# Designs tried in a protein design chat: VH-VL binders against S-adenosyl-L-methionine-dependent tRNA 4-demethylwyosine synthase (TYW1). Part 17

Target 1, 149 residues: S-adenosyl-L-methionine-dependent tRNA 4-demethylwyosine synthase (TYW1), of Arabidopsis thaliana (Mouse-ear cress) (q8rxn5r50to198)
Amino acid sequence: GKIFFISQTGTAKALAQRLHELCASNDIAFDIVDPHSYEPEDLPKETLVLFIASTWDGGKPPKNGEFLVNWLGESAEDFRVGSLLLSDCKFAVFGVGSRAYGESYNAVAKELSSRMIGLGGLEMIPVGEGDVDDGELDRAFQDWCDGVI
Below, E stands for the ipSAE of ESMFold2; O stands for the ipSAE of ESMFold2 at other seeds; V2 stands for 0.75 times the mean of E and O plus 0.25 times the DockQ between their complexes.

## First folded at step 4 (VH-VL)

Design r7 (framework fv_nivolumab; at its last look DockQ between E and O 0.36; V2 from the best seeds 0.00; counts 0 for: pae O 9.2 > 2)
Fold by ESMFold2-Fast, scan of step 4:
Structure r7 (fold): chain C 149 residues (1-149), chain A 121 residues (1-121), chain B 107 residues (1-107)
Amino acid sequence: as target 1 above (149 residues)
Amino acid sequence: QVQLVESGGGVVQPGRSLRLDCKASGFTFSTYGMHWVRQAPGKGLEWVAVISYDGSKKYYADSVKGRFTISRDNSKNTLFLQMNSLRAEDTAVYYCARESPYKWLRGFDYWGQGTLVTVSS
Amino acid sequence: EIVLTQSPATLSLSPGERATLSCRASQSVSDYLAWYQQKPGQAPRLLIYDASNRATGIPARFSGSGSGTDFTLTISSLEPEDFAVYYCQQYDSWPLTFGQGTKVEIK
């Protein structure tokens, strides 16, 4: 499987590393992947992907995730792309955001989930929503991790 | 292997209706988008209509919009084109064609043999 | 709708010669362009998709190039079976459209 991190300040990347360590301690092998170095056209070949995604002001992804998020959005709205594109792919998403963003709270994670579902992906558990400002981020993340194991 | 066989063509009077069938075999029909393309005698190819793999999305050429209806029955591996209010300019060989690859449109990798529809008075 | 214009309308050549066929789009189609071969009484056959990718089973003498509005199909050395009508097709936007065709005929 693959764990994708979409991160600007390093929070989502650090959580991806924690998830990787947790999986490794339970003999589950995942590769940590920077989406900037990944060819999105290879996504249909994946059978299991986990996303840990930050959201900026205005609901925008960090730069390392822009191409992948845009590709998914374009593919989901593209009449040439069928809704079975990711039918072999199981996935889950954890968002890293702030409620101070209002309606943009974890918008990137929610968009990733919606686009993956629209392209035929199977969502293993509902989107996890972490808030960097509420002191509960680690608990929200752990609850999400427990759901994907 | 992959085969598409059209049927239902013939001679019909202007203003009448005709239904074309396209029977698919040799592949999982329910996972492919399907198209109808026509060719008037001695002329070039003209795209007519498309239907998504599950039948939820359909698009038509302006020349047939409101008169033709594309549909499919995945349990019978069959594609249909219901042609109403036929006009002389609808005279053509009608081909059914499969999208390639099955998860996105990148051209038509397989075509039927075609069925001739002649609309004459 | 996007209009595709093919040139020349007819190309008269001998076996062994190179054929170069052009397709020009009225607006950008990116690389969402396919090429087909059609022989009399037969259905079209897919040759090239996404402007430059050869379809399965298509001989290496066929190649496609171009992007945006200007596309070329090249047959490096004509074989007797290559004398046919060739069509370009765009799938950038609805409705899908074909060029009017280029007839490659024996001289």
Scores: ipSAE 0.086, ipTM 0.648, lowest interface PAE 5.1, mean pLDDT 89
Fold by ESMFold2, look of step 6:
Structure r7 (fold): chain C 149 residues (1-149), chain A 121 residues (1-121), chain B 107 residues (1-107)
Amino acid sequence: as target 1 above (149 residues)
Amino acid sequence: QVQLVESGGGVVQPGRSLRLDCKASGFTFSTYGMHWVRQAPGKGLEWVAVISYDGSKKYYADSVKGRFTISRDNSKNTLFLQMNSLRAEDTAVYYCARESPYKWLRGFDYWGQGTLVTVSS
Amino acid sequence: EIVLTQSPATLSLSPGERATLSCRASQSVSDYLAWYQQKPGQAPRLLIYDASNRATGIPARFSGSGSGTDFTLTISSLEPEDFAVYYCQQYDSWPLTFGQGTKVEIK
């Protein structure tokens, strides 16, 4: 499997490292991936992917994930790409956001889930919704991890 | 082995209708987008229509839009082309073709043998 | 609608010679271009997709190049079975379109 972190300030990356450690302690092997260096056209070959994604200014993805998020959006609307593209891929998404953003709260995580589903991906559990400002981020993340594992 | 077999061609008068069938075998028909392509005798290839794997999306060339209807029955592994209001310029060999590779449109890797439609007054 | 213009219309060559076929698009199609071979009485056969990738089972003497608006199919050394009509096809946008064909004939 692969764990993708989409992070601006390092919070999503730290959570991805924590998830990786939890998986290893349960004998579940994952690679931590910075999407900046990942070729998105390889995504259909993946069978299990986990996303830890933060939402940046204006509801936009951090730069390291911008290409992957854009690729998913373009693929979902591209007539050359079948709606079964990701049908062999199970996935789950945890969002790192802030309710101070209002309607942009965890927008990137929600978009990722929507696009993965639209391309045939199999969502394992509902999008995890973390809030960096409410003191509940670690609890939300732990609950999501328990559901994934 | 992948096979596509067209049928239903023949000679018809202008203004009449005709339905073409394309029977598929040797692959999971319900997971592929399918196309019709035609070729007038002695002429080049003209794309006609496409239908998505589940039948939810259809697109047509301007030359046939409003007159032809593409459809599929995945339970019978069959692609259809209903051709109404036929004109002399619709005279052609009609091919069904499969998208390639699996889950992508990057050309057509398998074609049927074609069926001839002649529209003559 | 994207118009594909092939040149030359006819290419008269002998076995063993190199064939160079051109396809020009009326607007950019990026790399979304395929090449097909067709012999009389037969269905077309996919040779090249995405401008430069050989389809399964296509001999190495066939190669494609180009991007944007200008594309080339090259047959490095013609075999007797290569004398046929060749079509380019774009799948950048609806409607899908084919070029008018280049006939490669024996001199």
Scores: ipSAE 0.215, ipTM 0.699, lowest interface PAE 4.2, mean pLDDT 90
Fold by ESMFold2 at other seeds, look of step 6:
Structure r7 (fold): chain C 149 residues (1-149), chain A 121 residues (1-121), chain B 107 residues (1-107)
Amino acid sequence: as target 1 above (149 residues)
Amino acid sequence: QVQLVESGGGVVQPGRSLRLDCKASGFTFSTYGMHWVRQAPGKGLEWVAVISYDGSKKYYADSVKGRFTISRDNSKNTLFLQMNSLRAEDTAVYYCARESPYKWLRGFDYWGQGTLVTVSS
Amino acid sequence: EIVLTQSPATLSLSPGERATLSCRASQSVSDYLAWYQQKPGQAPRLLIYDASNRATGIPARFSGSGSGTDFTLTISSLEPEDFAVYYCQQYDSWPLTFGQGTKVEIK
């Protein structure tokens, strides 16, 4: 399996490292991946993928994940890829956002889930919704991790 | 092995209709987009039509739009081409072809043997 | 629609020689270009996809290059079984189109 972090200031990366440690302590092996260096065309080969993704101003993805997020969006509309491209891939997404952004709250995580589903991916649990401004981010993350394990 | 077998070709008069079948085996037919490609005797290849894996999207070459209909029955592993209002210029060997690789269009990796359609007075 | 123009129409060469086949698109197709080989009475065989990737089972003497509008298929040293017609095909946009073919024949 792979754990992708899409992070502007390191929060999503730190949560991905915590998830990696939790999985290892439960004998579940994952690779932690910076999507900046990942080839998106390898994604159909993955059978289990976990995303931890932050959203910033305007609902935009952090730079390290821009190519992967854009690739998924473009692939969902591309006749050259099948709508079952990711049918062998189980996934889950946890979002790191702020309710101060209103409708843009966790927009990247929600878009990522929608695009993975649209390409045939099998969502393991609903998108986890973390809020950096409410003091409950760690509890939301732990609840999501419990659902994934 | 992957196999694609076309049938239903023959000689017909202009203005008549013909249906071509393509039977697939050796792969999960319902997860691949499928195409028809034709080749007039002594001429080059001409793409005719495509149907998505679930049948929800179809595209046609301009030369056949409104006259030909591509369809599929995934429960029978069969691709179809309904050809109406046939013209002399539709005379060709018709191939069915599979998208490659699995779940992608990066060319056509398997082709049938072709079935000849002759449209003559 | 995107027109693919192949040159030359006929390439007359001897076994052991290098063949260079050209395909030019009327507008950019990025890397979404395939090459096929067709022998008389047979269906086409996929040689190259995405401009430069050899399909499974294709000998190393076949190579593809180019991007955008200008593409080349090279056969580094012709074998007797390589004398055939070669087609390029774009899959960047609908409708999908083929070039008119280049016949590689024995001199």
Scores: ipSAE 0.026, ipTM 0.631, lowest interface PAE 6.3, mean pLDDT 88
ESMFold2, look of step 5: ipSAE 0.015; ipTM 0.618
ESMFold2 (binder alone), look of step 5: mean pLDDT 93; pTM 0.948
ESMFold2 at other seeds, look of step 5: ipSAE 0.011; ipTM 0.571
ESMFold2 (binder alone), look of step 6: mean pLDDT 93; pTM 0.948
ESMFold2, look of step 7: ipSAE 0.012; ipTM 0.557
ESMFold2 (binder alone), look of step 7: mean pLDDT 94; pTM 0.951
ESMFold2 at other seeds, look of step 7: ipSAE 0.006; ipTM 0.509
ESMFold2, look of step 8: ipSAE 0.012; ipTM 0.583
ESMFold2 (binder alone), look of step 8: mean pLDDT 93; pTM 0.950
ESMFold2 at other seeds, look of step 8: ipSAE 0.006; ipTM 0.584

Design r8 (framework fv_nivolumab)
Fold by ESMFold2-Fast, scan of step 4:
Structure r8 (fold): chain C 149 residues (1-149), chain A 122 residues (1-122), chain B 107 residues (1-107)
Amino acid sequence: as target 1 above (149 residues)
Amino acid sequence: QVQLVESGGGVVQPGRSLRLDCKASGFTFRNYGMHWVRQAPGKGLEWVAVISYDGSKKYYADSVKGRFTISRDNSKNTLFLQMNSLRAEDTAVYYCATHYSSRWFGKGFDYWGQGTLVTVSS
Amino acid sequence: EIVLTQSPATLSLSPGERATLSCRASQSISSYLAWYQQKPGQAPRLLIYDASNRATGIPARFSGSGSGTDFTLTISSLEPEDFAVYYCQQYGSSPWTFGQGTKVEIK
């Protein structure tokens, strides 16, 4: 399976590395993937995908995730794409955000989850929500990891 | 066999600085978070600081914030604690400790050093 | 910060007796609680993690239970080497905190 990191400051990337180590210790092999270097058209071929996604000002994704997030949005609204496009794909999403940004708190992670479900993906656990400003980010992340593994 | 060996303890005057080292062996040091825990003579355990596996994240107890700095050198399997502006209440045995888990905060501290005594006295 | 309160402060028992030690958290920590044993002049030794899982090499007479705010360490039948100080520790919320300790001493 694949762990995608959508990261502005490096926090989501570091968490992806932690998750990769945890999965390996449980005999689960994952590849850490930068979405900027990934072809979204290949997503339907994946059977297990984990997203760790930061949200920037105004609910926007960091640049390395922008194309993937936009592709999922377009695919979900394109009637040529069936609602079962990702039906063989199990997934989970962890958000890295800040409550200081109000209603856009973890908006990218929530959008990823919604789009993946809309295209037939099976969400393994609810979206995890981490806040970089409250000192609880790593515990929220661990709770999410325990739910995934 | 995991070993953690602390060094650098001793007697120091209030207001001075001291650096503690913790040498690790027997495990892949670069993959684990590291902690400092202290124990004043005849008292209980007090958590001091933590550093993530890659050194990117650090957290401190309120009692030492602004005075102590945790750091690590993964190429040398060594953890450090730079202690500045030392106070009498910093007198304690200092232990380095690690967790076995891939979890950032671990599953309890599986391994401990034997401790090094720091005495802040005038 | 989360405060852990251990009780009793001292437990005076004879070998062969059952020891029950309590640790209460000021707010819920789920199951993110560990128990340690410390003997004079020695570093602490991990006994139990995640409230109920025995660490490697720890005898079956040690068991942990509880979740949320109330946790218990039980030693089913005390051996001479079990007379020591026991600490609980939480890692469910930053900063990490320890209880004040329970001393298990020979009666």
Scores: ipSAE 0.000, ipTM 0.481, lowest interface PAE 20.4, mean pLDDT 85

Design s2 (framework fv_burosumab)
Fold by ESMFold2-Fast, scan of step 4:
Structure s2 (fold): chain C 149 residues (1-149), chain A 122 residues (1-122), chain B 106 residues (1-106)
Amino acid sequence: as target 1 above (149 residues)
Amino acid sequence: QVQLVQSGAEVKKPGASVKVSCKASGYTFTSYYMHWVRQAPGQGLEWMGIINPSGGSTSNAQKFQGRVTMTRDTSTSTVYMELSSLRSEDTAVYYCAREGYKSWYSDAFDIWGQGTMVTVSS
Amino acid sequence: AIQLTQSPSSLSASVGDRVTITCRASQGISSWLVWYQQKPGKAPKLLIYAASSLQSGVPSRFSGSGSGTDFTLTISSLQPEDFATYYCQQADSYPTFGPGTKVDIK
């Protein structure tokens, strides 16, 4: 399996590293992947994918995730792709955001979930939502990890 | 309590169709893939296909293309497998099986239905 | 499609014996190999996943090993309830099963 981090400031990347260590301590093998260096066309070959995604100003993905997020959006709306592209892919998403952004709060994580489902992916647990400003990010993340592991 | 309960035994004539049901309980139905596996008398296990209960998408083994149809009903947490144009060699026990996603890899079947015997004879 | 072979196809053993069953894949499947036990008239029971991970509730006398193309299931001290047929299954792509190994009483 793969853990994708979509991160501008490093928070989502740090959480991905913590998840990787937690999985390793439970003998679960995952590769941490920067989406910028990943070919989205290979996503249908994956059977288990975890996303830890931050949202930037205006509800946009950080630069390292922009290509993957846009590719998923285009594929989900392409009639030629169909609803079975990711039917072998189980996934879960954890969002890292700030409630100060209002309706954009964890918009990228929610978009990832919606697009993965639209392409036939199986969502293992509901989108996790962490707020970097409320002092409860670590607790929200641990609750999500407990649901995944 | 996680459980898969299948419909009862069927006796069919060659050329008929059979539809087997599998009712899930004790877990979130749409969060786990469901597979169908069959076993002819005295033979091994043979994978037939997979359904995503959330979106209803399916993929079937090439051997069964054109003859097998898998569907689900989310309101009753039930999956169905329909096999058409039955032949004597389709006589088998048919199982539904849940793929356990917390095992971090695909296709480990952690919960199985009790099986449905389908007998095809003239 | 990935083909699996098991050896032996059957074996006879006594209670207390160490039993080893082999599963070979036609191509590399990393550690994506699952083992099941099936008793007459019953559905298969998950024993081992990810080649070597013991399913909760399965006795510790069962163990799995291997990676790539060669895998083994070992029963360290055979018990009366272990007489059954054992199947391997690959999880690298859409599932395929080995032909099974029947463990009979001597």
Scores: ipSAE 0.000, ipTM 0.514, lowest interface PAE 15.4, mean pLDDT 85

## First folded at step 5 (VH-VL; framework fv_tezepelumab)

Design q2a (from t7 with heavy chain L99I; at its last look DockQ between E and O 0.03; V2 from the best seeds 0.00; counts 0 for: pae E 19.5 > 2, placed apart)
Fold by ESMFold2 at other seeds, look of step 5:
Structure q2a (fold): chain C 149 residues (1-149), chain A 122 residues (1-122), chain B 108 residues (1-108)
Amino acid sequence: as target 1 above (149 residues)
Amino acid sequence: QMQLVESGGGVVQPGRSLRLSCAASGFTFSSYGMHWVRQAPGKGLEWVAVISYDGSKKHYADSVKGRFTITRDNSKNTLNLQMNSLRAEDTAVYYCARIKYSGSYYTAFDIWGQGTMVTVSS
Amino acid sequence: SYVLTQPPSVSVAPGQTARITCGGNNIGSKNVHWYQQKPGQAPVLVVYDDSDRPSWIPERFSGSNSGNTATLTISRGEAGDEADYYCQVWDSSSDLVVFGGGTKLTVL
C-alpha cells in the first residue's frame, strides 16, 4: 500500500509518518509517498491508498500534490476514461484544515474522495476531517486511523 | 456473459427519423461510457457519437452533429441513438460499443453488438 | 481532424508473417488499438494499447508503435486470419475517435 501526504506546512506529513508507524506496529506494510515525485498514471495499479491532505488558502492543493489532484480531476471528467479506472483500489482520506476557511474547509480532501469514488475507487471509511484550530486534530486523526485499521 | 444487442434498424426515406436502441447485459452498464460506430456497405468503420457513463457529456462526429442525439437510460441498461433528418449517406450498419478500461483510459472498444442495419433510400 | 492511413490491402502466403501498418502524425505518442472484422460480423479487438493482447487472442497477433507508424503483426498466417483490420486512436485535440480506413488481409 501507499500513504500520500499533501502538505504545505508539514502537518499532513507528520500525520502520515504517525500513520505509517501505527501500520507497522500492526504488521501492515505501507510506503510513505510524496506525490510530487509520483507518476499519477501508476495510480490505477495501486490496490490500497491512504491520503493525508491539507487544504491551502483558497481551496487549493499544496504544491507537492497539485499535479496528482489535477490529474484525478481531469481523469474523472474525461468520458473516455470511465468509472472503473480505479475499481481495484481501496482508499481512505483524512483532511487537515481549518473551519476559518468556511466553504474551503478541507476542500482538497473532499475533492480527492469525490474523484476517487467517481473513478471507481472503494472508500473504506468516510473522509476524516481535522481542524488545526480547535484542539481536537490529534483525536480526530486517531479516530480515523482506528477506522482504517 | 457480457452482451450488447442493437435494435430499431430499418428502411426509411430521406428526411425521416429513426431511433436505435442498444440493450446491455452482463456488466454494470452505468459505469461505462458508450459509443455508436457505423459502417456503410463496403466501407470502413466510422465513429458516430459517445456518451459518458452518467450521460452528462456527449460528443458527435461532424457528419451527424445537429441531426443525431445519443442518450442513455441507466435504469433500463439501454443506450439510444435518435437519428433525425436522415440522408442517403447515413445508410450503414450501426454498432454500439463499450469502452475497455485497461489502465490506459485512451481507449479501446472491447464489447461490440452485432449491429442493426439502417437503409435510407428514396 | 486527425487522420490514420492504412494500406488498402496486404497479401501473405500461408505460414508467413503479415504486417499491417497504420500511419499517423506522431502516432507513437498515442495508444493504438487494432480490430479484426470478418465479413458480416462485428469487429473484434485483437490488440490494444499498442502491444497488449486480450487473453483469448492467439500470441501470433502482436503490435508495435513508434514515431509515425504503428504495426499489427500476424505471424504464421492462416486462412482464418483473412479479414479487414482497422487501427484506432482517441484524438485528444478534437476529443474524437479516429479509425484508419482498413486493410484487407488475404492469405493466398
Scores: ipSAE 0.006, ipTM 0.576, lowest interface PAE 10.6, mean pLDDT 86
Fold by ESMFold2, look of step 5:
Structure q2a (fold): chain C 149 residues (1-149), chain A 122 residues (1-122), chain B 108 residues (1-108)
Amino acid sequence: as target 1 above (149 residues)
Amino acid sequence: QMQLVESGGGVVQPGRSLRLSCAASGFTFSSYGMHWVRQAPGKGLEWVAVISYDGSKKHYADSVKGRFTITRDNSKNTLNLQMNSLRAEDTAVYYCARIKYSGSYYTAFDIWGQGTMVTVSS
Amino acid sequence: SYVLTQPPSVSVAPGQTARITCGGNNIGSKNVHWYQQKPGQAPVLVVYDDSDRPSWIPERFSGSNSGNTATLTISRGEAGDEADYYCQVWDSSSDLVVFGGGTKLTVL
């Protein structure tokens, strides 16, 4: 499987590294992937993907994940792409956000989940919603990891 | 102009109480978690306490737990620190500071007040 | 109980690069923040989340973090950079904010 981090400042990347180590300690092999270097057209070949994504500036993805997120959006709205494009792909998403953003709270994570589902992906667990406002992000992340494993 | 202004410092005897206030202006106070950080004369920075944007979560340094209470009043844009059972080692400049948000998890402090001095001595 | 260790002082000649280290067990897995404090003043955030700068901080301030060491780098050191510098993390295992002991930078 693959663990994608979508991060501007390194927080989501650090969480992805923690998840990778937890998976390795349970004999579950994953590759950590910077989506900047990933070809989105390869995504339909993946059978298991995990996303850790922060929401940046006005509900937008960090730059390293912008192409992948845009590709998913374009594919989900393209009538020439079947709703089963990702039907062999199981996934889970954890979001890094702030409730101070109101309706934009974890918008990138929610969009990723919606697009993956719209293309036929199988969501393993509900979107994990991390919140930096209360200092509880680590606890939310650990709970989400427990659900994925 | 984003500003934090502390007040309520002074000289007090050990075992007494003091209440510090921090007035916020120039930003939406109710959207930000807030901290108290202190610095004893000639010493380094020491974190004291944090309160979430809505006041529902609070954490304290072990050195002040059970003696200090952090609170906020979002209708008045104020952060408070009630300090009970003061000790000589609580002597410090007390700063209030704002959590920086960027959509990623971290607890940096991007706006600081100029501090208020608390002296605990006989 | 997480501890950040900084050298008490660092000296650099004007125009040279200063490097201030912050040591911690597996600090590379944490987000490290750096503050400048000039005498009689409040701290000022100069680097956050390892390597990012507030928009008002010059590009000659930079940061890195890997393994057990985070580093604040100040290129082309100036007399105006003389200050105490503190590193800081949030330690998720103790739910506490931790500062290093501080490093006094002298530009000779």
Scores: ipSAE 0.000, ipTM 0.492, lowest interface PAE 19.5, mean pLDDT 85
ESMFold2 (binder alone), look of step 5: mean pLDDT 93; pTM 0.951

